VHH binders against RCC1 domain-containing protein 1 (RCCD1). Designs and how they scored, part 15

Target 1, 376 residues: RCC1 domain-containing protein 1 (RCCD1), of Homo sapiens (Human) (a6ned2)
Amino acid sequence: MAEERPGAWFGFGFCGFGQELGSGRGRQVHSPSPLRAGVDICRVSASWSYTAFVTRGGRLELSGSASGAAGRCKDAWASEGLLAVLRAGPGPEALLQVWAAESALRGEPLWAQNVVPEAEGEDDPAGEAQAGRLPLLPCARAYVSPRAPFYRPLAPELRARQLELGAEHALLLDAAGQVFSWGGGRHGQLGHGTLEAELEPRLLEALQGLVMAEVAAGGWHSVCVSETGDIYIWGWNESGQLALPTRNLAEDGETVAREATELNEDGSQVKRTGGAEDGAPAPFIAVQPFPALLDLPMGSDAVKASCGSRHTAVVTRTGELYTWGWGKYGQLGHEDTTSLDRPRRVEYFVDKQLQVKAVTCGPWNTYVYAVEKGKS

## First folded at step 24 (VHH)

Design cc5 (from bb5 with Y103W)
Fold by ESMFold2, fold request of step 25:
Structure cc5 (fold): chain B 376 residues (1-376), chain A 122 residues (1-122)
Amino acid sequence: as target 1 above (376 residues)
Amino acid sequence: EVQLVESGGGLVQPGGSLRLSCAASGFTFDSYAMSWVRQAPGKGLEWIGRIYTGGSTSYNPSLKSLVTISRDNSKNTLYLQMNSLRAEDTATYYCARWDLSEWYGDQPMDVWGQGTTVTVSS
């Protein structure tokens, strides 16, 4: 199954509830910090106030506003109100449990069901930076939702391989590398060119003919990575999470907050569309409802992506990590709290001679798996 | 504008009781889950509990016997009743709105009050 390689996990961003993101105290970690040595973590699933860690030995550990541990754990998926856990049951079937986050792993789960196991698909040689295979269930015929009904069937003909949930939408990658989206679309996060919601999985026509290898869902934005290393990104961009120009980060010198008090004056530049108009400042993009191709600096190829509520992280084929978007809690890993509307390499890993293999974002934080150079 | 204002803090003797209030304005209060969170001096945030739109509650198990959360949707007010207070309950207490997604995964508490300070000392 998963390759056994030495490496370490690092964390940065919001940790105000005591989530393990590093060795220090406080509410934020601004640069990558190693997690405790000697723990063989293979899955990380982070919500805003707590993080679930699964080890290769099947131990689940919670850190932050929820605490506790359990054994025989195959996978875990954390949301702020609910924790989903996939465990070995008393019989040959796996046991899916849903816990209230406040009392997770203590007493009785809110809900539990035996699920039919299925052959596991691809392995991630760098580990499971994106919190394992949940929410997609092993049968690939259903997924777990943090909102009842917890068990959500999928049409068998979808042949799902990966499924990711944002705050209001879902992304599904099928066995052929096609992408489907559904749910709320009010920020363009469905990628169909409209802001309308979709009740059922809908194929992304704009990506037809391309073979996607990975999907990632943020709060209200979406990312996929092709097998050839291209990045496609769409949805909400008010914080620069698409790496497209934003009003509050534009180079024309405007520095207002998104919901700061706005005064209407003759020279106000609170919103603009189009290109040229009386020599006005550069335009900005609030919503991108179609997949947009994103180039990384130096033309680097992407292999992994993960999204938080309003930030994006990408791992390149050569082991570099790029981050962008909202950074006010240090979740971009640049030793500051600056937000960015363009990709920036996280220099910590370069400086430490580390190659990044996987990334998993919580809403306001980032977890990264990296190995020493020369260990591909 | 969305606003949460905590009140009811102050000095209380060990073994005493307090009820904290959180007045909400600028949003449809009965459509949101609400939480209480505290921070003792020099420590991280500690979640106390959550109350859902229908009035059901979930608590931090270590605090469950000491606190009761309630809401009055007609007054847009959230309450925290604390009993048998101890010195370790000295903290700044915050109320927060929990952003419950209509579709899928939920997200961080997105609106916080400025807090009210409770000091437990004789």
Scores: ipSAE 0.243, ipTM 0.641, lowest interface PAE 4.2, mean pLDDT 81
Fold by ESMFold2, fold request of step 25:
Structure cc5 (fold): chain B 376 residues (1-376), chain A 122 residues (1-122)
Amino acid sequence: as target 1 above (376 residues)
Amino acid sequence: EVQLVESGGGLVQPGGSLRLSCAASGFTFDSYAMSWVRQAPGKGLEWIGRIYTGGSTSYNPSLKSLVTISRDNSKNTLYLQMNSLRAEDTATYYCARWDLSEWYGDQPMDVWGQGTTVTVSS
C-alpha cells in the first residue's frame, strides 16, 4: 500500500458469546485483533455478552449473544439486558428506542419516543465526535436509562456535555468542565467522601478549579481527565482498577515479583526510589472515596478514558494506550491474563506503529480505534 | 474462598430429564442473582436464564419451555431442571454469580463454576 491506511477498530478481552474480537473459538482474546476491515465504524458500544457497532452509513450490527442488524441508526448504547438505539425518523425528530437485547432488533421495541433534534447552538464548533452520544440524548436535556423509567430528564442548568453510566452510578460532565455524580455510592464511586447514595446530581467539590475534558464510569469506579491531561480516579479498587495498591495483587506475587526483579536487574537508584519500597507494608486501598491524582509512566498526558467493570483504559496525547485493573479475560491487551494495579502500555499499537485515537470498554473487554502514524 | 461447584451432569438418553445443582460457598448467597450458562462442543456460550434474590426468573426465550431455574437460599444451592432433553442439549453447564445493580445496568458474572458436562445420546 502506497497510501496510509484509514483508521481501524481493534478488540481484545472476553468474547465467550461470540462477540467480534477475532481469533475463532474460545472465550477471550489476549492481544488486540483488527475488526471489520473496510467498514467505517463510528460507534462501538459493548455489553458483557454482545457488542453493538454503528457505521457512518447508519447501519447497526449486533455481535455476540444477540446477532441482528438495522438501518437508519445514528447511535446505539448497549447494556446487558437492554439496547438503546437512536434512529432517524421520517421528520426532523429522532426516534429513541429501547429494545430487549435478546430480541436482536426483531419485532417491536419495548419502548419508543420521538426526541427533540440537536439544537444548532449546542453543536461543538470544532465538529468533534463529542456531541451528545447515548446515554446522553442529543438535546442534552435528558438521558436514556437501561432501567425504567427509560427517559430521565436533566435540569437544563446542568448544561450537560457528556454522561456516562456505571453499574450503580452516573457521571455528568458539564459545558464548563465540572463533574457531577449521583446514584449508588457503596464503593466510593461518587467521589464525595461518603458511601451514601445521591438521588440528584451532586457537584464534585474536590475537583473545583479544574477543567475536566472527559469522564468515564466503570462498574464501581470513576475516572475523569482534565483538559491539561491529568487523570483523577476514585471508587472501588479490589481489582487494581484505580492503579492504587491493592491487597489482592500484592498477594498475587507473580505480577509484583516480576516487576521487582526487573527493577533489581536494571540497578537504577532512581528506579529503587520511584515506588512504594519502604520497610513497612504499604497501605492497601480497597475504596478511594475522593478523587486521586494518577500519574502515567514517563509523565504522559491523557486525553481519553474508558472503564469496564473492573478495568481502566487511557489514551495519551501521543496515541499510546495504557490499561490496568482486572485482566482475567485478557481485557488489558498484554498477551496474558495478569491483573495490574499500575498502568501498563499496550505494546501492540507501538509495535505496529499505530496511534490510538479512541477506546471504549465493555465490562470485560476493550475496543480501540487506531490509525497509522502520520495520519491526522 | 468464594466458589461455585456444579454437579449432576452425566449421560442421559434423549427425552430424559436431569437436574443440575450448584453449591455456593464463601459469600452471602441470598444477596446475589444467579445464572446458568452452557457451552455445546464447538459453540460459544449460551445464556440459559437468571434467578433473582426474590425468586423471580428470566429465561432465554429459545429455552424457556425446557428449563426451570430455582434456588434454595437456606442451602446456598442453585438448581437447573431440564426436561425432554435432546442431543443438541449436550454441553458443559456452568453456574455463575451476577453482580447486579439496583440502579442501572446489569454487570457481568464475576464468579463461575468449573462446569458439569451433560451428554445426551442413545
Scores: ipSAE 0.278, ipTM 0.668, lowest interface PAE 3.7, mean pLDDT 82
Fold by ESMFold2 at other seeds, fold request of step 25:
Formats: structure tokens, sequence, C-alpha cells
Structure cc5 (fold): chain B 376 residues (1-376), chain A 122 residues (1-122)
């Protein structure tokens, strides 16, 4: 087994501002396209109108409504109005910079602060793996927010391992595999069974007894993946981003066979369509405020998840990619613009004999890292 | 079904004015920020501005003096008033529903209309 296998990043979905997803012009890419051949990218962070690429050599490159490049970058995190960049400083501390996206990397940042590395712990033998933890800072005692104050302390007792920001909420995974959420809750994205906002991190008690390995925050929905490969998902489902019945598919009758109807008492926004020929309206779920277990086809185990504004992507242990939700810009990668309320495998990677290793979604697009399958 | 339908485009002379409309349906219109975006022929998309639920606005600085965004929540309608039109304002104009910017970010949610085309010619 070699230390590295050949791999590449692929992109698909919305690119109307010229962000790099693949070849050509136009507003969208419907099939995965390779990008930046020969560049060793370790972080992709995509906003709606631009994408930030960080290489293992420390180069940051922007594509789309923002353009430019900088060196000595450890990590970057893109939001539509702000770009956060973690750079090597003159001393042992890193420099966290926050840039207005329109003028990113040109002139002066809006704000900058030296940040302290982790206070305790064994040194990481794979030191290049620190990229990709923003918005969580390397010390795990604070995160960067796209709204001032940009530096947000976290209680040390949380022992954060991962933190993800949606449009209105935050998810935090702690060292014990527990999940906390806070922020806006109007779409059920906090997972506490209510639509109330939470100003401070609140434990998801519904996941007690489970150990989570990964969290992902979408625009208004939330996902976590357990260490045993199970997917839990909650929040807004208007576009099928939870893989629960939607209005568009509820009229077909297939959605009435799902387990979604037993969640009516947990505050889910179950509604029924009118005008059905058979007189029995098909149910659909607009909001799921409590974590729901999601099974992938064939019982596949999940290992990674990422969410866009209204779509979800999951990587399995065997290197398959599944996507669902809003697809009108091709962000699901199925060579069409169909939205889905069920997981579907992205066949491009299977057809090319590629194993998917990482996925990161922008609001309306998807970026995927994949390697060639090994020969045995 | 969430739907946005733009209208009011057409041919206009340089220096003229035009008001575009965006009719919204399928969601609680007055609970969301709304925005206008445009695309000139052969160019990428350009953000114009956004109007929040309380009626406050923010604009692309390069367009701020040329446009006014307003909303009528009783009619579920978003408006774009454009004045002193120039040839570079020739574009297809789209409206979009946007995230409330109170928390962590701003991004369009899921909807563009088919657009309405404005042509500014002598």
Amino acid sequence: as target 1 above (376 residues)
Amino acid sequence: EVQLVESGGGLVQPGGSLRLSCAASGFTFDSYAMSWVRQAPGKGLEWIGRIYTGGSTSYNPSLKSLVTISRDNSKNTLYLQMNSLRAEDTATYYCARWDLSEWYGDQPMDVWGQGTTVTVSS
C-alpha cells in the first residue's frame, strides 16, 4: 500500500459566478468534472458565489466572484460575505484573518488576530491534516464567525472536535462523540423537537447512547454520522434534503409507505397534498425537528457527510457517494437537474472506478475528492 | 411549490426608468429576505441588492445610486426600480429568496425565477 494514491477533486452544481467546477461557461455543471489537475488540494471551502482552494503547500486560491491567491495559508473557510483565512504567522501562533469577500486577499483584512494552537496534547504526526477544521480554530476553544465578533470562545468543557455552521445555526461534535447545536431553529435544524432558537450550545439528548463521528450543517438542516455508520438527519425538508417525503413526490403514493408518519407527534411538519385522485392525500414532511435515522440503499455504512443550502451528500466506507435534496443546478451529480427525497448513488465515480474519500458542499454545488481504486 | 415570477422587462431608451416586479408564491413571503441578481449577455451573474423583512436594504456598491428595491408584503411582490438606465444595464434580471442574515451567513435558499430581460438601446 503506497503512502499516497493518485487522486483528484471534482465539482458539480452551480457555477454562475465563474467558480471552478469544471470546464466551460454557463450557470451549472450537471456531471462531476475534474478540476485543478496536478494541484495537491487539501481543503475546498465553497460559498454561493466563490470557492476557496487550499493546497498542501500553503497556497490559497479563490475562484468565482472573488479571485486572488495568497501563500502560507493553513486553512480557509468561505461564506458569502466573508472569507476566513488561517495563515502562518511570524511566531508559533497562527494569524486568523477575516476578509470581505468582494476584496478578499487584496488590501487589508476587516479583522485579524493571532490565535493560540492547542494547549495540550500529543503532536500530530500528520501535521498537514490540520487544514479543514475551520470554522473551529486549532485550539478547539473558539471558532470564527462570519458576523462580528468574529472570534467566538467556546467553553473548554465542550472539548470540541468539529464545528460546522449552517446559514442560521451551528453544530458541534465533542471529544466523546456528543452533538450540540445552537442558533436559529425556525426550520427544526437544532434537533431538539422545537422550533425555538438557542443562544448557547445545547446537547442533542435524542442522540444519547450513540457516538457520533461526523457532523454537517446545511443551510437549514443538520446531519450527523455515527461511528457505526448510521446517519441521523433533521431540519428543513422542503426540497427533500432530509431524504423524507416531499410535496413533489408525496402525490405519487410512494411516500405513504415511509416511516415518516410515526413522527407526527414529535413536532414534524407533516402535511397532505390536496387534489389527489384516490381521495387519500399522500403525506409529506416539511420540517423534522428531531433526529431521524436514515438508511442508505443496501445498508451501506456512512463515514462522511456534507450539506449545501438544501442538499446532502454522504460518503460510504467503501467509497461511494450518495446525494439527495435540491438538484436544480446539478448539485446532486446525476447528469440531470432532478431534485430527490431519496438517497441516490452518484454513478460517475463508480463508472470511472474511483473511490470517493471526501466531499464538501457549497450552498448550491458539490466538490468531491476521489482516488483511483487500488488493484489487487 | 415555491415560485418566483419576474416581469416588467422590455426595451427602454438610455436615461429611462423601469420597474421590475417579482411575484412570490408558495411560502410566507414577509418572513424572508429577498434579492435581485442580473446577468448581462456573455457575463457572469452580478448581485444587485437585498431587502430584509423589516424593509431595510443593502446594495451592490457599484449599483447603489441606480436602483431601489422595495417590497409589498400584502401582494407578495418584490420590486426593482431602475433609473438613469445605461447600455450596461442590459441584462436578464432574476429575483431570489435569501436567508435571514441575523445569524451566520447570507445565501440564496433555492429559487430563481425564469428572469425578465431588460434591453437598453439607443
Scores: ipSAE 0.320, ipTM 0.668, lowest interface PAE 2.6, mean pLDDT 82

Design cc6 (from bb5 with D99Q)
Fold by ESMFold2 at other seeds, fold request of step 25:
Order: structure tokens, then C-alpha cells, then sequence
Structure cc6 (fold): chain B 376 residues (1-376), chain A 122 residues (1-122)
């Protein structure tokens, strides 16, 4: 019979509230550390001060500033103020619950609603539940918001497959591989070439003709990965989270930084300034309002992405993990607190002969699922 | 420069009370929610509570009856009143700023102070 390869979850970055991120001591972990061995975790959802773990057996456990456990859990999604939980209800329907994070799983939820599970089909070859994960509901016709109203309908015409929430914006991937965005846009995180907010889902015209397979939303930046493994990234870059040159890292001399084209109030281009280069002026990029193609160092294909508040993580087809952006809590996993405006491989997994299969970021931390490399 | 400076720590007897202050500078204080967080020796951080711009509060349920958070926006100062102190309340106390989102997620605490130490001992 078929067997799942042995694997483990690892954590790094901020853990100051006692989140299980390895040691659970001090405020931060700078190198990947294995989590509780022998637990079959299928979902990790991390906020700044707490993390939710869901097992394949349906157990939900909270670690950090919130504590508690519950059974019959199908999915969970953590935000700093609110925890959303999808549980088996008293009958055949699932129960969607929203809890205040500080009182999660104790007493009564703030809000609850029965939801009809979507019938599972054979249509999606990816091997996960085909309707997506929270915040997208199983029916793919609504999503859970951490702010009331908690149940947010989606137009059926969108045909959503995946939905991700950043701090102020949403990204939606549809059945055709098109990407929509809405919400706040003041950091260029919507990808439409302006800083205007969008009240309703708006198609990213710049990605027309491409088929996207994955989206990720950070605090104020956005990432998508195409079916062919290309990375497109946009939004805020003051911490290097787009892997584009940033002024804040220019003193290190690690990469050539260029001032991006920024608009004055009259639409004129911002004057260029010099970088650590052959004496030529080079721009720094603070905001990238259109999707930019990002190449990984070895030209590797990407398959998964996740974003924290100000950092980005990508998994390659060959099981490598790359991270970049703000690193002062150790959330990049390089054994230091250095921030980067370029992708860097997390060497721990290579050194341990591990293949990374999944990544999920909290605002200031990173959780990774990895397996031992198979027979070659 | 954005700064938060805590003060008012010291030695107190069990059962005593103490009022901590946090002076804020370098930002528009009344535009941010503010928080108190503590760390006992050998323990992780523990969230105490948050006070919003309008003065409403949210507390760690295990500490709710022991603490009161207030703010004076005219003086850019955050306060923590603690009563009926116990030995387990011995900790370094930090203040931190927090910006709420109108959309989906709050901005994580990105600035906090150096802390003030409270020791509860006979």
C-alpha cells in the first residue's frame, strides 16, 4: 500500500510569546528548529503572537499568547485579533466559528454559522481539498473576514480556487489561473499600476495570458507563481521583501540598489541616486505597483510561496527554500538577523538532506514542512 | 526617532499596587493602539492588554481583574495600573505600539520600549 514519506515541521523567527517554534525560549529562533515530533500536522496558521496547529485527526491546538485545544477541526486560520475555525457540526454540515483570539476556544464564539461542505470531485489533480483552504470557504462562494461581516460572499462568476489576505488587501486565484486583487493599495500591493484602493475584485491585466498556480499576500506586498514556475511580485519594498534593490540595505553592499521610478504629485519621475556600483547612479525601488518577474539565483522553478508582514518565502520544485526581506527576528532562517533584498537559500535543509514541501509565514516567523530526500 | 520609554518599576510587597508609565515620542501617538506586554524571568512574553485610540480596552483574560490600562493623548503617555500584586507578577514590563487595519489585519507591534522592571518580594 502507498505510504506518506516521513516529514516534520520546522519553525524560525519570532516566538517571544512561547509559540512552538523550536526551543520556545527567548524572543526568536534564527535557524530552523523541528517542532513536536510524531504529530501529524496538516495545517499551520500563524499570527504574530500565537500559532494554530491542525492535525489530520482533527485536533486543533493553539500555542503562544492564546492556548487551548479542540476536536473535530477541519481547518483553522489565525489573525492577530481573531481565529477562524471550521469544525464538524452537530449534523452533516460543517460549523464555521469566529473567536476573539484572547478567549479562543473558551466559552462562546463571537459568531458561528453552519456551512454546507462542497462535494469533492476528481477535477483537481493537486491532491488537496479542491475548494481551497480558509479564508476561502469550501463552497468557494464566500470567504471569512477577520472583520465583520465575517461571512463575505464572492460573485459565482469569479470561480475562486484560492484566496489569501494580507494586512489590507486580498488576492484571489480563479479556476482559469487569473488573479484578482482588492482592498487597500497605498503600497502598490494591488498590482494595477496605481495606489488607489479597489472595493471590488479587479483582474490583474498585467498577468493576462499567463496561468498562475499560486498566490500569496503579505503585509503590504503580493506574490504569485505561474504553472511554469515563474515568480511575479509587487507592492512594498522598504524592507527588501520584493527582492528588488532597497535604500535601507544600500550600506551593506550586498546588492546594487536603485531608486525606483516614483511619481511626484505631478506624475514626474523621481531623480536617480547612486548605489554601491561601478560609480553609476542606480535607482532604489520603494514601491513596485506592477507585477515584476523575479528570477531565483539558479533559475530554479518555484512551486509555492508564502509571505509574512515584511518577508517572502518560496519553495522550488526540487525542494529548496529561498527567503528574503526583513530578517531582524530571524524569520529568514540564515542563522542571523540580516535583512535581504535578494533571494537566499536556507542552507539548513540542504545541509540536513531535507526536501522542503510547504511553507507558511506568520507576520514575523516562518514554518516549513520538509521530508528526507527520497532514493536517488 | 520613534521612542517608547517605560518608567515606574521597582520593588513592591505582595498585595501592593504599582502604576507604570510609557512616554511616547516621534510619532502621532493618538493614531495608534497601544499595548502592555511583560516577561517574567525564565518565561516567554505575556500579553497584558491593548488600549485603542477611543479608549476602549482588551485584556488578557487571566489578568483582567488585576490590571487597568489608560492613556493620556495630550501627554503622549500610556499607563498600566496593577493591583494586588503577587510574586508571579515579577517581570520586565514593556509598552508597544500597534496600528489597526480597516481591512483584514492589524499591523504587528513594530516598536517597543526597553522595559521597566517590577519585583514583587517580601
Amino acid sequence: as target 1 above (376 residues)
Amino acid sequence: EVQLVESGGGLVQPGGSLRLSCAASGFTFDSYAMSWVRQAPGKGLEWIGRIYTGGSTSYNPSLKSLVTISRDNSKNTLYLQMNSLRAEDTATYYCARWQLSEYYGDQPMDVWGQGTTVTVSS
Scores: ipSAE 0.425, ipTM 0.744, lowest interface PAE 2.5, mean pLDDT 83
Fold by ESMFold2, last read:
Structure cc6 (fold): chain B 376 residues (1-376), chain A 122 residues (1-122)
Amino acid sequence: as target 1 above (376 residues)
Amino acid sequence: EVQLVESGGGLVQPGGSLRLSCAASGFTFDSYAMSWVRQAPGKGLEWIGRIYTGGSTSYNPSLKSLVTISRDNSKNTLYLQMNSLRAEDTATYYCARWQLSEYYGDQPMDVWGQGTTVTVSS
């Protein structure tokens, strides 16, 4: 007989508008909590004030500042002002709808367009919570933007297989495992060694020769994971979201105007602050404009990543979850509101004998799919 | 060091009006969009509206006719004017700031005040 391990979704972090992260009464949940009603959820897309849940049967449910439900939904992607929904149409084409978040699923969408299916090949599954297709459209020749124009064409030569949007930038993973970025770059989130914006997709030269399997985009930072399980991370580090030394650790020493600015061999800016008691400057990195290799504790291999506005979450090959960055709303899942500039394992899943399979972050919260561990 | 302090709450009769203030310090106030949010006893947060750096506003449609948000950048102060108050407007009112984004989305509410309580009762 086959053993079917049950799975469940868990949430933690900001939930002040009533979005489902658990049955908390306040604005935040500091430890992973199972979602109140178990359903067959295949996609979670979270914004700051609301979360969209899509079931395998095609039902979309909204929780938080927006509420409501709709059927025949293949995928959904939430931003704070705008909800994108991909629905089955009356014919073979899918219907892409864009809704204002405050009136989502009520009345008429702001905009809608039939979108062509993929030209050939096997359908991509919609079962992975973190591996959803939006904002990349099924044809892989366009993506949906939360700002007009909503339909954004992509050159067919890019052969996109994954696309992720941060607050100001986009990351694209192509079929060969190459990474492209574009958009705003003022926090180094494009990974090209400069802070300049890019209007069109630009290949990350620093990753040439490596094959990437996943990308993730946060508010102003970027992550990718190689096929061999290595993590590359770049962009803004004010909150420790890169797992690199932050200014807040240096400020514990009563920072003086003795900062010294240097450039690393990879072009990142290294700054130092000093404390009277130690006498030695403590380096910190505010912006990392080139990909930096990040080692997890115990040398664990990564397989999936997701980013919120100022935090990062990574799933390992063995089913552990690590989080770091800004933690004020409890979005790191460590039973506190402490921010971290180093990866820390979320012990809840280990303690409950759960194997993490997927993670998806909203700006200030984290959703996790996990299954009970089976016998070895 | 970044701080938001709400004031102006209190007991008010149904049908009355009230003006709340939010004093900001420790940051460049006129570089941020600002919001008002409220929480009624035993309920979740409800956003009221947002005001951008240039003075444009957007409101929760259910509250649009009852409230007006304004700001005075020279005093680093955000205001909420409420009229025709009802018992259901009894809540703690918070102000919060937003980081603006020009591409794909603003980043909400990294700083909150402690709130000011409004009670609407006879």
Scores: ipSAE 0.421, ipTM 0.743, lowest interface PAE 2.6, mean pLDDT 83
Fold by ESMFold2 at other seeds, look of step 24:
Structure cc6 (fold): chain B 376 residues (1-376), chain A 122 residues (1-122)
Amino acid sequence: as target 1 above (376 residues)
Amino acid sequence: EVQLVESGGGLVQPGGSLRLSCAASGFTFDSYAMSWVRQAPGKGLEWIGRIYTGGSTSYNPSLKSLVTISRDNSKNTLYLQMNSLRAEDTATYYCARWQLSEYYGDQPMDVWGQGTTVTVSS
């Protein structure tokens, strides 16, 4: 029999403004907690101080430093300064609104424009899967920016399927599985082997020949996942968000460091610290400007990724969740505030016999959708 | 060592005014946006406002008539002026550093002070 397995959203990490995930638990939650407003949520978009929830019925609710609700909402995308909302219009067109986050949903939006509701094509297999979500617009010919001009056209030949914004950069996944990046590159987050900025979308040639299925953008790092389940990751690593060697992350220890920067064979920057186990400087990678292949423990295949400001989360094909990077708000979900430069499975879901289906990170928190494992 | 230290808290009568300071050290202060946040006893954090590197400000709408944020980049100091205080403004007040971006969006606060307590009592 085909079973309808119930699912729920969970949250962990920073919640000091009263965000749904940690009411009554101080400023942070270190282990996944079920969300109280979990019925029919189809989109979670989180910023540092507030989270936007969109229900299947089209209700938008804000939780945290911003409050409010709206109807007829098709999608929402939260940044700390601005909230973008896509609403059903009176006709066939959708209405894109941009709100100041501190005044969101009260009064008038800062800006609004009617947009083409969806790109048309005979290749749409499910109707809801062809175009990505905000910030990519349904037409796939533009995206919304939290900085004016809010409407940013994309060249039609890009054929965008997914677009993600970090603090200084954009990642675009096209219909053929190719990845483009642009924006600021000072932390290597563009993946072109340099730290130079790019004004226009630039193809990641290092990934040519591979078909990517998903992209994720963090504060200053980037991730993509191939159709075969491989993870490629690049950018800033000072908090371990790339799962590459970093400065000593001992929870209660301090080390004396003497740093020197050098370049690896692939152009990545290597720094060395003093006080290594054998007295020699231990190398670490502060910046990785070229995509690096990342293996999960036991060779697990990845299917989804999401990034916060300084952490990374990945869902495996078997429904496991791995997290790594900066963890001092508990956003890694391991019942502690330890930062990691290696992937670690979030045991909560395994212990509860749940399969993780989706993850979305705010800057310092993590939201996860999971379903019960089927029964014999 | 990156550090933020708030000062200027204390007891004040209802209707009174108070100016808080936040001394920053260990980073390039004028390259970061700064924010004030407060927490009343038994409540969650409440964002007060943010000041950008160029001096422009954005405020919590419910507090904008009561507060003014300013900064002195030459002294690495952030200020919060509060007026017409009420008992509900009793809280611990924190300053925090924002990670700014020129391209797409602000990033969250990553460095906090230890807070200074304001008590409004008649």
Scores: ipSAE 0.439, ipTM 0.754, lowest interface PAE 2.5, mean pLDDT 83

